# Ledger of designs, part 1: VH-VL binders against q96nh3r1119to1242

No score or structure here was measured in a lab: all are predicted.

Target 1, 124 residues: q96nh3r1119to1242
Amino acid sequence: GIHPVYFCSTHYIEMLLKAELPLVFSAFHMSGFAPSQICLQWITQCFWNYLDWIEICHYIATCVFLGPDYQVYICIAVFKHLQQDILQHTQTQDLQVFLKEEALHGFRVSDYFEYMEILEQNYR
Structure headers, positions and changes below count from the first letter of each chain, unless a header shows other numbers; Kabat numbers aren't used for antibody chains.
F, E and O stand for the ipSAE by ESMFold2-Fast, ESMFold2 and OpenDDE, each averaged over both directions (binder to target, target to binder). V2 = 0.75 x the mean of E and O + 0.25 x the DockQ between their complexes.
Where letters were taken out, [cut] stands.

## First folded at step 1 (VH-VL; framework fv_tafolecimab)

Design t10
Fold by ESMFold2-Fast, scan of step 1:
Structure t10 (fold): chain C 124 residues (1-124), chain A 122 residues (1-122), chain B 106 residues (1-106)
Amino acid sequence: as target 1 above (124 residues)
Amino acid sequence: QLQLQESGPGLVKPSETLSLTCTVSGGSISSSSYYWSWIRQPPGKGLEWIGSIYYSGSTYYNPSLKSRVTISVDTSKNQFSLKLSSVTAADTAVYYCARLRYFSKGSYFDYWGQGTLVTVSS
Amino acid sequence: EIVLTQSPATLSLSPGERATLSCRASQSVSRYLAWYQQKPGQAPRLLIYDASNRATGIPARFSGSGSGTDFTLTISSLEPEDFAVYYCQQYGSSPTFGGGTKVEIK
């Protein structure tokens, strides 16, 4: 069939972020770049160079077995994980560098499975 | 000490706009950790969240009230305000302003105003 | 929206007794649940957040437990000032409150 990555809506990502993590959404809005842009980068690369290999395997398995919407739910879970750090990076350039270079060390898919189930129940 | 105080008319006629202001003292409304919220309670009934605002002006409304609700913030006066249009008798309630604490542990209301009764009648 | 159902609607007890209040969510809210106490003529007061964490100044007789869809507030030994209405509130999505449980003197 059709590759799920090509069907991720930028509007869906931003809608969920605004509803679930309004402080994070506001931080991105104030910084002047769209959170969907970094999410699409993560999804397109399957979190290559962002997550440990084991966590990339968990990401792929989650999307294969639970459906393509989990690509979006994992991105929202990442923002939940990074919420405090995002709110502290007030400069646009600093936030962009943080998200690209170092932010996802220590993220575990399993730590956020319950959170993602709630997103699925509310938005599927 | 953080205090929230509601103010505005206690009587509003049907079809008109209900307007309330919350004054925050003992703390700044311009804080990245908090939203500022309106919650109402009809006499003898339970609590209903109306909406919340961030100091940047970003708003989040209860979907059942969204078409009638406007919340605004004035950081220079350390105040935020509620306007509810086209009121009916069903909008008669005690209106509370409250601070929404948003952290990694979620969002809950940690400080409340004393509440102000608004009666809708002709 | 996520609907919270509190039971019983009214709980009639005597001082010194244990009170157990239930809150059930229509969908999982993980641990994202708070409890409030409201006395007549007063604003609600935060008791518990994140299902089990006591807010500052709340006596040890108040405890919360549960996760997912089933939550409990327990008052180990009722004091006269504990007779009030109790509300649960979820924050797994946009805030919603339960219908309340009135704890009244028998």
Scores: ipSAE 0.006, ipTM 0.563, lowest interface PAE 12.3, mean pLDDT 83

